# VH-VL binders against Rho guanine nucleotide exchange factor 33 (ARHGEF33): the designs that were tried, part 34

Target 1, 176 residues: Rho guanine nucleotide exchange factor 33 (ARHGEF33), of Homo sapiens (Human) (a8mvx0r265to440)
Amino acid sequence: KRQTVALELLESERKYVINISLILKIKATFQGSDGKRNSKERSLFPGSLRYLVQQHLDLLHALQERVLKWPRQGVLGDLFLKLTNDENNFLDYYVAYLRDLPECISLVHVVVLKEGDEEIKSDIYTLFFHIVQRIPEYLIHLQNVLKFTEQEHPDYYLLLVCVQRLRVFISHYTLL
Key: E = the ipSAE of ESMFold2; O = the ipSAE of OpenDDE; V2 = 0.75 times the mean of E and O plus 0.25 times the DockQ between their complexes.

## First folded at step 25 (VH-VL; framework fv_roledumab)

Design z5 (from x2 with heavy chain D54E; at its last fold request DockQ between E and O 0.80; V2 from the best seeds 0.83)
Fold by ESMFold2, fold request of step 26:
Structure z5 (fold): chain C 176 residues (1-176), chain A 122 residues (1-122), chain B 107 residues (1-107)
Amino acid sequence: as target 1 above (176 residues)
Amino acid sequence: QVQLVESGGGVVQPGRSLRLSCTASGFTFSYYWMHWVRQAPAKGLEWVADISYEGRYKYYADSVKGRFTFSRDNSQDTLYLQLNSLRPEDTAVYYCARDSFYETGDDAFDIWGQGTMVTVSS
Amino acid sequence: AIRMTQSPSSFSASTGDRVTITCRASQDIDNWVAWYQQKSGKAPKFLIYAASTLQSGVPSRFSGSGSGTDFTLTINSLQSEDFATYYCQQYYSYPYTFGQGTRVEIT
């Protein structure tokens, strides 16, 4: 059922956004760790992080409004079209995130080893990669919604365009 | 209709313990980080501690670290703050506050209780 | 810890006045600043986040500005219910810290 898959997407986004709220809190613990901050310590977390978190939260709010008041012919494709359009910098910030990430991972390895806390280190890595995986997860969710969307449904064309845009994006950056 | 209600305040001698509670209503408690903020009589506000939505992560101000323990029970929509080894400088109104992240994307405090008074005096 | 210094500590004003309260951070904190209003005997009330974004239900006479180290709260035309103590607060770094407060009093 299309409504069931849409509810699954909403719940997945809610759990994702709530979970990534932790990464900004962890960042805040390192920003005041000592009085001698160098540029490497300020680069411990990707610069695009706050922007991406806000965009994911905005999507969650839009999904909540749309899916919890699900009309007979509910539409989701417009939300993801806005998120992925050429005038929105969302995917460009993901590119910046992916390009920053290797240095951030190496700095976590060095800085957190000095602290000696293996649990917080693994949590940071998990959160970093959760953000990486979210775009492929959106693709899977939209493909599932499309699977239960009939060709004459107003959402059909919108979902097709979104799926294509996400496939192209993923292809570009799986080779980096 | 969204509200937080603190309880458990009182007058105690230095070195004793108290347990504060905060009950939430009108919102989904498990979506939010929660905080304690205190205010000494006729003084400003001091952040005390926060706790993650699932209760796994906790951060404390240096003035209370090692003496206070923050916990939550999401099945009862309730926060707890265990105050151990109390000192006269811990005398304050204690507020629980909701982290606004789920609403705003920013870790400010959008909902406050009315507070519970803790007095530590000989 | 990041120090938040408010100015002035108190301010006497009349209804209709424009009131400006400043808050200075001891380091660059981007725009990670909130403002609260507190009336005597009551809990703080959330006004502004992200330095300049007004919370729902807050009157439009309130505004905030600033980035980096210098932040302001402005009340364009003071109303009788606006006599209170105002606090800035940073959430950039643990521990979260408040300014010492600015009391806006009736003359």
Scores: ipSAE 0.777, ipTM 0.890, lowest interface PAE 1.0, mean pLDDT 88
Fold by OpenDDE, fold request of step 26:
Structure z5 (fold): chain C 176 residues (1-176), chain A 122 residues (1-122), chain B 107 residues (1-107)
Amino acid sequence: as target 1 above (176 residues)
Amino acid sequence: QVQLVESGGGVVQPGRSLRLSCTASGFTFSYYWMHWVRQAPAKGLEWVADISYEGRYKYYADSVKGRFTFSRDNSQDTLYLQLNSLRPEDTAVYYCARDSFYETGDDAFDIWGQGTMVTVSS
Amino acid sequence: AIRMTQSPSSFSASTGDRVTITCRASQDIDNWVAWYQQKSGKAPKFLIYAASTLQSGVPSRFSGSGSGTDFTLTINSLQSEDFATYYCQQYYSYPYTFGQGTRVEIT
């Protein structure tokens, strides 16, 4: 059962990363060669976006490796512990993302409606919100893994700490 | 082994059409954006087009927009580039390339096919 | 479209030489630059991404640097197998564009 929920987490992360990668492509669409356009583009997307996407991708790769080696290790908590540690800037960038997002949405609304393809118009907001919702989703996934983890298992304490950290974090932000 | 293999190149007259294919192997095809890049004889590289995971998003260079159509079949791990209204300036080796995002986080080209030659001449 | 201008177009060098190729972007593109090596009659090979990150499997004698508009590819000690044409590429904005290439020839 632990393996099953771990696989679910992996597949969720894969789908998520694939989705948010589209944001970068969309960004590339609007940056253009015009200096004025470029200046507007900088405000269309949160500055933390690239960093966050990279962090999620790194997590995806790490998860994939752990799941592949599951019969031997079966540990995931350390990955999320590292991700949520104070030494890691991930949560700070996430907060920055949330902070910048309202203004970005406002600008995107104006620019994308004018210049964007139908696919971009239909998808861009959903894509932005995928990132917003990802931290709560991690909490759900980790709780599911923890549910099927014995107390004596090496991953148990790690998962507990992560779950607690995420709960505290989520409680401080209304957009989550 | 990760591999891309192009096919479908040939010699055609101006105004005619050609369909190129690229078959992928050794990796999960649907996890990657894919690209076409061409190179005219004794010239540099030119990006032609890219396509998203499921084909929802397609981008084209201005030089081919409206004439070329990019598509993919994930069930067959194959890319297609339909070349319509061909011009002499379209003469080039056409490479399919894998977007490196899934591997590196950057949208460069990490895997290339051997290329297929397209010649447009009267 | 963003223009990528490489310098020089071609030059001769000897094995063991330190080689430097420059690429200038027509606008600020942060570090969204890749470098490729292409040998005669072959497909390009991926060398560097994010301006300075070496692709896995590429020899450490290759390095990239730069941010903004000016980028550099360096080969610390040129080997016989390094004689080829090199291309920079930006993936900052559509359309993606390449430099015109730099041919490194043997003296």
Scores: ipSAE 0.909, ipTM 0.949, lowest interface PAE 0.4, mean pLDDT 93
ESMFold2, look of step 25: ipSAE 0.774; ipTM 0.887
ESMFold2 (binder alone), look of step 25: mean pLDDT 94; pTM 0.958
OpenDDE, look of step 25: ipSAE 0.873; ipTM 0.937
ESMFold2, fold request of step 26: ipSAE 0.766, 0.760; ipTM 0.883, 0.881
ESMFold2 (binder alone), fold request of step 26: mean pLDDT 94, 94, 94; pTM 0.957, 0.958, 0.958
OpenDDE, fold request of step 26: ipSAE 0.906, 0.907; ipTM 0.948, 0.948

